VH-VL binders against Serine/arginine-rich splicing factor 11 (SRSF11). Designs and how they scored, part 6

Target 1, 81 residues: Serine/arginine-rich splicing factor 11 (SRSF11), of Homo sapiens (Human) (q05519r33to113)
Amino acid sequence: EVIQVTNVSPSASSEQMRTLFGFLGKIDELRLFPPDDSPLPVSSRVCFVKFHDPDSAVVAQHLTNTVFVDRALIVVPYAEG

## First folded at step 21 (VH-VL)

Design z2 (from w2 with heavy chain S56N S103A)
Fold by ESMFold2, fold request of step 23:
Structure z2 (fold): chain C 81 residues (1-81), chain A 118 residues (1-118), chain B 107 residues (1-107)
Amino acid sequence: as target 1 above (81 residues)
Amino acid sequence: QVQLVESGGGVVQPGRSLRLSCAASGFTFSRYAMHWVRQAPGKGLEWVAIISFRGNNEWYADSVKGRFTISRDNSKNTLYLQMNGLRAEDTAVYYCAKDQYMAGFDYWGQGTLVTVSS
Amino acid sequence: EIVLTQSPDFQSVTPKEKVTITCRASQSIGSWLHWYQQKPDQSPKLLIKYASRSFSGVPSRFSGSGSGTDFTLTINSLEAEDAAAYYCHQYYKYPWTFGPGTKVDIK
């Protein structure tokens, strides 16, 4: 129901992540770490997405190895919930 | 090999409806978000609508919200735009466009002209 | 809504000279800006993505630069086939807006 997205370009904010994963379906919750307003320079970000329809979470995992911005995403189920 | 072909344009009176189609080939249609973008004669580009991979999420420009409905049939590799309550300002060439995971619209159709006039 | 402006509206340039087109966003969009070329009577074609990266098959004379609010498309040495309208497009925030276009013509 919740997916973990890693290897996210630091140039992508929660706004762009909502757009990209909105291609899979309606999003109930999305959290990006570090948050948009964090001054911390990082080499990548991690995003957690909860879809309204659990089937969207299954389909979203097909985005693994898709280049987004400058690097391939890793999309897996989030085991804690 | 990627090809997008729009159809269904024509001349209609204000207040009437029209349905556009976009036939897609040469790529896995169900793996891409699809857009409609329009261009009034002699004017710039205006984004109209987007639909998610499976058609379970859609967004619209404010200018068309409530009047236009984007849809898709992945079994037919076809994108649609149902345009209700047409107005003169909807007169434009309508393009179907493929979304390359937010890296831009990498393929466009040739467009279909919609003219709304009395 | 993010408004994009472009300058100039129109530019008539002698062949082989440098063309510079600017796009300005009403708020910071990072590098979430793409450039499109539309030749007369043709559909738009993707030219530059993420402000500065050439799309596949784009001639090396085209380059893009900028981030934040100010962006530039450069044609180092104009060819006759480059006569077209050029549009910037922000993919930062819904609704995804285009600039009004810059028409480039050959003198």
Scores: ipSAE 0.809, ipTM 0.934, lowest interface PAE 0.7, mean pLDDT 94
Fold by OpenDDE, look of step 21:
Structure z2 (fold): chain C 81 residues (1-81), chain A 118 residues (1-118), chain B 107 residues (1-107)
Amino acid sequence: as target 1 above (81 residues)
Amino acid sequence: QVQLVESGGGVVQPGRSLRLSCAASGFTFSRYAMHWVRQAPGKGLEWVAIISFRGNNEWYADSVKGRFTISRDNSKNTLYLQMNGLRAEDTAVYYCAKDQYMAGFDYWGQGTLVTVSS
Amino acid sequence: EIVLTQSPDFQSVTPKEKVTITCRASQSIGSWLHWYQQKPDQSPKLLIKYASRSFSGVPSRFSGSGSGTDFTLTINSLEAEDAAAYYCHQYYKYPWTFGPGTKVDIK
């Protein structure tokens, strides 16, 4: 029920990511790296999303290659621990 | 090729209910979030509600929370808006709009007029 | 909620002249600002994405600029068909809001 999203635009905040993946279902937890308050510019960010419904995580993987803001996302399942 | 067609508008008295429909075509309906946006006569645009791809997550404007319900049937490529407890201030043209992964609402229907009057 | 304001409310412009519409956000929204055009008796149409990126099919005379709290929509050399209302829209934070609109009329 957790996915990893890479190639996230630096223009997207944690709230935009929560909105985007909220389109897939209810979210229990979301973490974005580097965080929104990072002092240094970054070229790309990584997002981890834990969905309330495991099926949402499966559907979210179909967003791979979908353009968000200015780049194509890569969405894969993520095993915690 | 993308087309959105609203229906179900009409004249109703305050307190009554109305159900709007939006028939979608020309794109893979189940891969996009959908919105309702309304416009009172002679006024600006007001966002009303959004629904997730599979209809398992929804957001509403405070002005309609508890009264309106957005839903969808992906097997029919149709978006719905159930409006209960209608008020005079709900009078507006109601548009369904397609979301393009937050890159704006890239397509809109022609709208359907809802008039709430005693 | 994030409040958007627009200026001016209305302007009447002679064809071929330059039109400038401003949109201001109550807080910084980066580039998460879109513009819509709504001609009389028609549905809104997406015009500009992310403050400065033109939507497909939009004439080159339309351009957008700005970031943070101040944004501008520019129409270089206004044409008669550009008579419409123009709305800014923030997709930065829920609830997603629109500006009050700017009506452009042809003199």
Scores: ipSAE 0.895, ipTM 0.959, lowest interface PAE 0.5, mean pLDDT 96
Fold by ESMFold2, last read:
Structure z2 (fold): chain C 81 residues (1-81), chain A 118 residues (1-118), chain B 107 residues (1-107)
Amino acid sequence: as target 1 above (81 residues)
Amino acid sequence: QVQLVESGGGVVQPGRSLRLSCAASGFTFSRYAMHWVRQAPGKGLEWVAIISFRGNNEWYADSVKGRFTISRDNSKNTLYLQMNGLRAEDTAVYYCAKDQYMAGFDYWGQGTLVTVSS
Amino acid sequence: EIVLTQSPDFQSVTPKEKVTITCRASQSIGSWLHWYQQKPDQSPKLLIKYASRSFSGVPSRFSGSGSGTDFTLTINSLEAEDAAAYYCHQYYKYPWTFGPGTKVDIK
């Protein structure tokens, strides 16, 4: 299952997001928008994470309202189709 | 109040095994990643291993990979380090540390000494 | 892996004077650097997170600055209780490495 993580600090790259959400379990796929190599400044980032174990996606939603770096994350389910 | 208490250190011969424990209290243990960090006598800090909230993901320093296994029992609020194939270079004080969502290790135990000597 | 270096290795400082400790990373780590204090015979304790933000209960004389590859920990007026080793720690990329430490003594 895929989760959508919003309100992500622009100081966090895909490397740090992979580490943080790796605390929930093994990650099959992670995409950060804008990507790490984007030249454009942004006020926040959005991250999508697919876990190997779907139970990890359920537990990951408990990170909603957790301060990561400087702001509270919003973690919700994301429907791919 | 958060407390972390390590145990299981001692003197062992090279090639032997030892299991360290870290008893946690004062926080919801299952909501935090946990680390082992070691410090050889008179030396600096060396990160050893981390385990995810539910124990379903683990990372190791290259110096211990394949020999050490980090694990946790969330029903007992306990972190473990199984140390196999011990070498003289593994001699150190071993600390368990709580991870504050990558904002650093906000709480540390007092450490347990492991001495590997023939 | 990311190598952290610290300067100086050791400094002996007169009380009330300013202490400056530097940490340099072998590649850019943004602000993903934390500072720890370890007093003699004690466990490390977190001082500064994300290069510049004080951890709870840390005296205001401690401050951090920097980003990218160059970071500084400052003690603006050294107290006797500040005699300790100071370590930088990068949380940017696995494996998460520490600097070699800077020992600060009272002169």
Scores: ipSAE 0.821, ipTM 0.937, lowest interface PAE 0.7, mean pLDDT 94
Fold by OpenDDE, last read:
Structure z2 (fold): chain C 81 residues (1-81), chain A 118 residues (1-118), chain B 107 residues (1-107)
Amino acid sequence: as target 1 above (81 residues)
Amino acid sequence: QVQLVESGGGVVQPGRSLRLSCAASGFTFSRYAMHWVRQAPGKGLEWVAIISFRGNNEWYADSVKGRFTISRDNSKNTLYLQMNGLRAEDTAVYYCAKDQYMAGFDYWGQGTLVTVSS
Amino acid sequence: EIVLTQSPDFQSVTPKEKVTITCRASQSIGSWLHWYQQKPDQSPKLLIKYASRSFSGVPSRFSGSGSGTDFTLTINSLEAEDAAAYYCHQYYKYPWTFGPGTKVDIK
């Protein structure tokens, strides 16, 4: 029920990521790296999303290659270790 | 070509119910969030509600919470707005709008007028 | 909620003149601001996305600028067909709100 999202625009905060992936289903947890309060800007960020319904995680993978803000997302399943 | 066609508007008395529908075509309906936006006569735009791709998540404006329900049937490419407990201030043209992954509402229907009056 | 304000409320402009519309957010929203055009008796149309990116098919005379709390929509050399209401819209966070609109008439 967890996905990893890469190639996230630096212009997108955790709030926008929560909104976007909220379109896939209810979210239990979302973490964005580096965090919004990070002092050093980066070219791209990584987001981890845990869905309440595992099926949402499967559907979310179809967002791979979807342009969000200014670049195409890459969405893959993530196994917590 | 993308098309959105609203229907179901009309004149109703306060306290009554009405259900709007929006028929979508020209795009993969189930891959996009959908919105309802309304506009009172001579007034500005007011966001009303949004529904997730599969209809498993919804958000509403405070002005309609508890009274309106947004839903969708992806097998029919149709968006709905169930409006209960209608009030005079709900009088407006209701637009359905397609969300382009938060890059704005890139397509709108022509709207359907809902008039609530005694 | 995030409150958007616009100025002016109304302006009557001679064709070929420059039009400037401002939108202000009650808090910083980065570039999560979109502009819509609504001509009389028509549905709204997306004009500018993310503060400064023109939507497909929008004439080059339209441009957007700004970030944070202050945004501007500019029509460089107004055309008669540009008579319309213009609305800013924030997609920064729920609830997603619109500005009150600016009506532009042709003098």
Scores: ipSAE 0.929, ipTM 0.966, lowest interface PAE 0.4, mean pLDDT 97
Fold by ESMFold2, last read:
Structure z2 (fold): chain C 81 residues (1-81), chain A 118 residues (1-118), chain B 107 residues (1-107)
Amino acid sequence: as target 1 above (81 residues)
Amino acid sequence: QVQLVESGGGVVQPGRSLRLSCAASGFTFSRYAMHWVRQAPGKGLEWVAIISFRGNNEWYADSVKGRFTISRDNSKNTLYLQMNGLRAEDTAVYYCAKDQYMAGFDYWGQGTLVTVSS
Amino acid sequence: EIVLTQSPDFQSVTPKEKVTITCRASQSIGSWLHWYQQKPDQSPKLLIKYASRSFSGVPSRFSGSGSGTDFTLTINSLEAEDAAAYYCHQYYKYPWTFGPGTKVDIK
């Protein structure tokens, strides 16, 4: 199962997102938008995380409203299509 | 009030094993990653290992990989460190520490001393 | 592995004077740098997070600054109770390493 994480601080790269969501379990795939090498200044980022164990995606949603760096994350399920 | 209490330290010969425990209270243990950090006598801090919220992901420092195993029992609010193949270089005070969502280690135990001597 | 260095190794300072401690990273770590204080015979305590943000209950005389590779911890007026070792810690990339520490004594 895949989650969508929004309201991500621009100061967090894919490396830190991989660490944070690694606290829920092993990650199969992670994508951060805009990507780490984008030069564009943005006010927030969006991250998609696919976990090895689908139960990790359920538990990860409990991080909604958790302050990460400077703002509260929004973590919701994402249907892969 | 958050408390972390380590136990299980002692004096052991090289090659032997010890298991450290860290009893946690005052917070929802299963919602936090936990670390072991050690400090050799008179030396600085060295990160040792981290375990995920449910114990389904773990990372180790190269100096202990393959010899140490971090684990947790969320029903007992307890963190563990199984230390096998102990060496003199493992002599240190071992701290357990609570991870505040990568904002640092906000609470530490008082540590337990492990001495590995020939 | 990201190597952190600290300067000076040791500093003996007259009370009420300013203390400056430097931490340098071997590569850019943004603001993913935290500072810890360890008083004699005590466990470490979190002092500054994200290079510049004070942790709860930390006296206002402590401040942090820097980003990228160069970071500074400042005690603007040293108190006797501030005699301790100070460690920087990077949380940018595994393995998450500490600096070697700076010992501050009161003169």
Scores: ipSAE 0.813, ipTM 0.936, lowest interface PAE 0.7, mean pLDDT 94
Fold by ESMFold2, fold request of step 23:
Parts: sequence; structure tokens; C-alpha cells
Structure z2 (fold): chain C 81 residues (1-81), chain A 118 residues (1-118), chain B 107 residues (1-107)
Amino acid sequence: as target 1 above (81 residues)
Amino acid sequence: QVQLVESGGGVVQPGRSLRLSCAASGFTFSRYAMHWVRQAPGKGLEWVAIISFRGNNEWYADSVKGRFTISRDNSKNTLYLQMNGLRAEDTAVYYCAKDQYMAGFDYWGQGTLVTVSS
Amino acid sequence: EIVLTQSPDFQSVTPKEKVTITCRASQSIGSWLHWYQQKPDQSPKLLIKYASRSFSGVPSRFSGSGSGTDFTLTINSLEAEDAAAYYCHQYYKYPWTFGPGTKVDIK
């Protein structure tokens, strides 16, 4: 019920990721790597999102190949133990 | 060709209700968040509300919380704004706007005028 | 709430001259600022996205710059058709607010 979002622009913080993926439904957890306060310069970020409603995770995968900021997102299921 | 057409505006007395509609065409409606934005006569733009792709998440400006409800019917490609307890300060042109994945509102309707006066 | 201010409120400019409009945010918004143009009796139109990227079909005389709290929209050679109100909009954090607008008229 967790999705992995890759190819995320470094211009997007957890705030904007929470907004974008909030378009799919209410979010229980969101984690962005590296975190907002990281000084590490990176070319892209990875974000994990857990939705309140599992059906939101299915719909969220339709955002694959959607340009967000400057590059196309990759949205796939993430397996949890 | 993307098209957004608002309807349902009119003149109403304070305390009454109106329901606005926005008919969408030319794009996959269910893949976009949708907004209402209003503009009082002679004034600037004010964001009012946004609804998620499936209608399962909504946000409102403080000025309308508890009185306005945004909704959508994806089978009809239609966005709605239910406006209850209307006040004089709600007088405005109401625009329907398409959200381009936070890159701005790339398409707007022509607006529908709501006038609240006694 | 993030407050946007714009300067000037109004300017009247001779054709072919440069127009500069500023938008200032009450806190850093990175580059999460978009500019809209609203001509008289028309709906707003997206002009500049992410502070500096022109939207499709926007004339090259329009450019945007800035990051953080200070942003500028520039029209490098004003045309008569550019008489309009110009609004900045932050998409950084809910609630997503507009600036109060800058009205540009032709002298």
C-alpha cells in the first residue's frame, strides 16, 4: 500500500510531494530521501508514500511518466514486510 | 481542445445557496485536480478550493470553510461548488481551473458571476 | 499563510519600454511561484511557471526571475496588447495564495 516515487526533482520538498500525492487521497506517511534539511546536493530524490485508502496507491501509479517540475516521475508499488 | 464551462451563477439573497457546475472536455478529467478561484468585481484573484483526482481529498480557503463544498462526478466530467450561507463578500466571478500537476492553472473557464445582495 | 506582495500596484508605461513587476513572499518558497496575465474582461492566463519558465505560446518579451522570497516579471518591450493585470501565485504551501496584482496600462 506504499508507493515508491523516483526521478523526483531536487526542487520539490516534502511539502510539495505531500501536495501532489494528496491529489490521490489522504496520506498516512510520506518520506523523502534525502530529507528536506539535507545539505547533500543530488540530481534526484526518492519519495515513499502510504495512503489512508489503499485504492489511492493504485491510482497514484498513473502518475508514471507525468512531468513534475522538470522530469517525468516513476511511480511503482513498494513491497512492505 | 481543452474546454471548461462554468454555469449556475446568479443573483441571490444573503443566506441562500447556489450550486455551480463546471463542464470539462478535451482531456482526461479524472487525472487532474481541479480548483475554484474567484474574483470580486474590480479586485484580485482569490483561491477558493481544490479537489483531488477522485474527490477523496479537498482543501478550502478559510473564508469559505464550512459553507462551501467542492465535489466532482468523473463519470460526467463535471466539477461542482455547493455554496451555502452566502454572504455579500462572496460576490464574485467564479472560475473553474485545471491544475497542471502544480505547474499552475493551465486552463480556466470564462467564469460565472455570483451576486449576493438583498 | 504565505503572503505575497506585489510592486507597483499600478504603472502606466510608454509602448516599447521595459516593464518590471516584483512579487515578494513572506517566507521562502523556492521557485514555486507562477505568474498569470489577465487582460480586461478575460480569464487569467498562465504566463510563467516555476518563477522563470515560459508557458507554451507566451511571447519571448516576457521573462521571469527570482528564487526564495524575491521574484520579478519583466516585459522587455511593452506591446499594446500587454495592458493587463499581472498576478503572482505561490504553489509552495497550502493555502495557495495569489498576490494582489499589478495593473499595467499603456500611456
Scores: ipSAE 0.807, ipTM 0.934, lowest interface PAE 0.7, mean pLDDT 94

Design z2 (from w2 with heavy chain S56N S103A)
Fold by ESMFold2, look of step 22:
Structure z2 (fold): chain C 81 residues (1-81), chain A 118 residues (1-118), chain B 107 residues (1-107)
Amino acid sequence: as target 1 above (81 residues)
Amino acid sequence: QVQLVESGGGVVQPGRSLRLSCAASGFTFSRYAMHWVRQAPGKGLEWVAIISFRGNNEWYADSVKGRFTISRDNSKNTLYLQMNGLRAEDTAVYYCAKDQYMAGFDYWGQGTLVTVSS
Amino acid sequence: EIVLTQSPDFQSVTPKEKVTITCRASQSIGSWLHWYQQKPDQSPKLLIKYASRSFSGVPSRFSGSGSGTDFTLTINSLEAEDAAAYYCHQYYKYPWTFGPGTKVDIK
């Protein structure tokens, strides 16, 4: 019930990712790499999202190829274990 | 062509209720978050509420929390705003607006006027 | 909540002259700032997204700049149809707030 979001603009912090993926439903957990407080320069970010409703994770995958900020997202299932 | 059409505005007394509708066409309604934004006569814009693609997450401005409920029916391409406990300060033109994945509100309806007057 | 301030409240401007409108945020919002135009008796229309990117179909005389807390909307050579109210809008953090608006009129 976890999705992996890649090709995320470095302009987006966890706050904006939580807003965008909140459009799919309530979020139980979200992790962004590198984290918001990382001093490292980045060319892209990776985000993991766990939704309260697993159907939100299925619908979220339709955001693959959607331009967010300046580049198309890639949204795929992630096996958490 | 994208079109949003609000309806349901009118004159009501304080404490009463109204339900606004927004009919959407020209885009895949269920793939976009939708907003209500209001504008008191002669004043600026105030964000009111947002609803997620499937209606399973909503956020509200503090000024309307507990009184207003945003909802949608994706089978009818319609957005709603149930407004309870109306107050004089709720007097405004109410717009529905389409969210372009946080890149702004790219399409707006024509608005519907709600007047709360004793 | 992030407060947006706009300056000036009102401008009356000769055609073909340059118009500048400023928006200031109470905290840094990166580039998460959009601009809207509202002509008299019309609904708002998106002009500029992400501080500096033109929305589709917006005339090239409109441009935006800034990041962090200070933002500017510029109309390089004012046309009569540009008489309107202009609003900045932050998408950085809930609740997503608007500036109070700047009215631009032709003199």
Scores: ipSAE 0.739, ipTM 0.924, lowest interface PAE 1.1, mean pLDDT 93
Fold by OpenDDE, last read:
Structure z2 (fold): chain C 81 residues (1-81), chain A 118 residues (1-118), chain B 107 residues (1-107)
Amino acid sequence: as target 1 above (81 residues)
Amino acid sequence: QVQLVESGGGVVQPGRSLRLSCAASGFTFSRYAMHWVRQAPGKGLEWVAIISFRGNNEWYADSVKGRFTISRDNSKNTLYLQMNGLRAEDTAVYYCAKDQYMAGFDYWGQGTLVTVSS
Amino acid sequence: EIVLTQSPDFQSVTPKEKVTITCRASQSIGSWLHWYQQKPDQSPKLLIKYASRSFSGVPSRFSGSGSGTDFTLTINSLEAEDAAAYYCHQYYKYPWTFGPGTKVDIK
């Protein structure tokens, strides 16, 4: 039910990530690193998305290699703990 | 090639309902969010609603929230807009549009006219 | 909601002249702004995405610039076929709003 998204454009905030992965299903939690309020410029971000429906996490993995903003996303399952 | 074809528009009285359809082809329908956007006669574009890939999430403009329902049937490559409690201000050409992962709406239908008049 | 404004509302331009259309957002939206062209009696078409990236098939005379709150669509040398309404659109935050549009006519 949790995915890790890497190669996230620094132009994408948690709001846009929530929108994008909201296209896959209801999101229970979303965390973006570095956070939106980070004072330091970053070249890339990592996003963790916990879906309400585990099936959404599976479908979300198909977004691997999909260009978002300016680069191709990498979406993999994330094991908690 | 990508094609979107709206249908279901017409003339209705206020308070009535209407259901629009958008037939999609030329792309993997289930892998894209879809939008409805409307345009009143002589006016600008107004975003109406969006639906997720599998139809398990939707967003609406406040102007239509509670009255309109966006849905989709991926087995038929069809997008729908159920419009209830229609008002005169709902009069517009209704476009369906394909979302390209938030990189804009890269394809639009030709639109279908909805006229709400007593 | 994020409010987009455009300037001017209308302009009549001689072919080959430069056209500049401005879009302003009520708050910073980074580069999450797209431009659409709508010719008379036609559906809108995507022109520019993310403020400055041309959509495929768009003539090179069209360009976009800006970030934050102020954006510009430029037609370097207006062609007769460019007579249309132009709309900016923010995809930064729900609800995803359009600008009021700018109508460009040919003199």
Scores: ipSAE 0.931, ipTM 0.967, lowest interface PAE 0.4, mean pLDDT 97

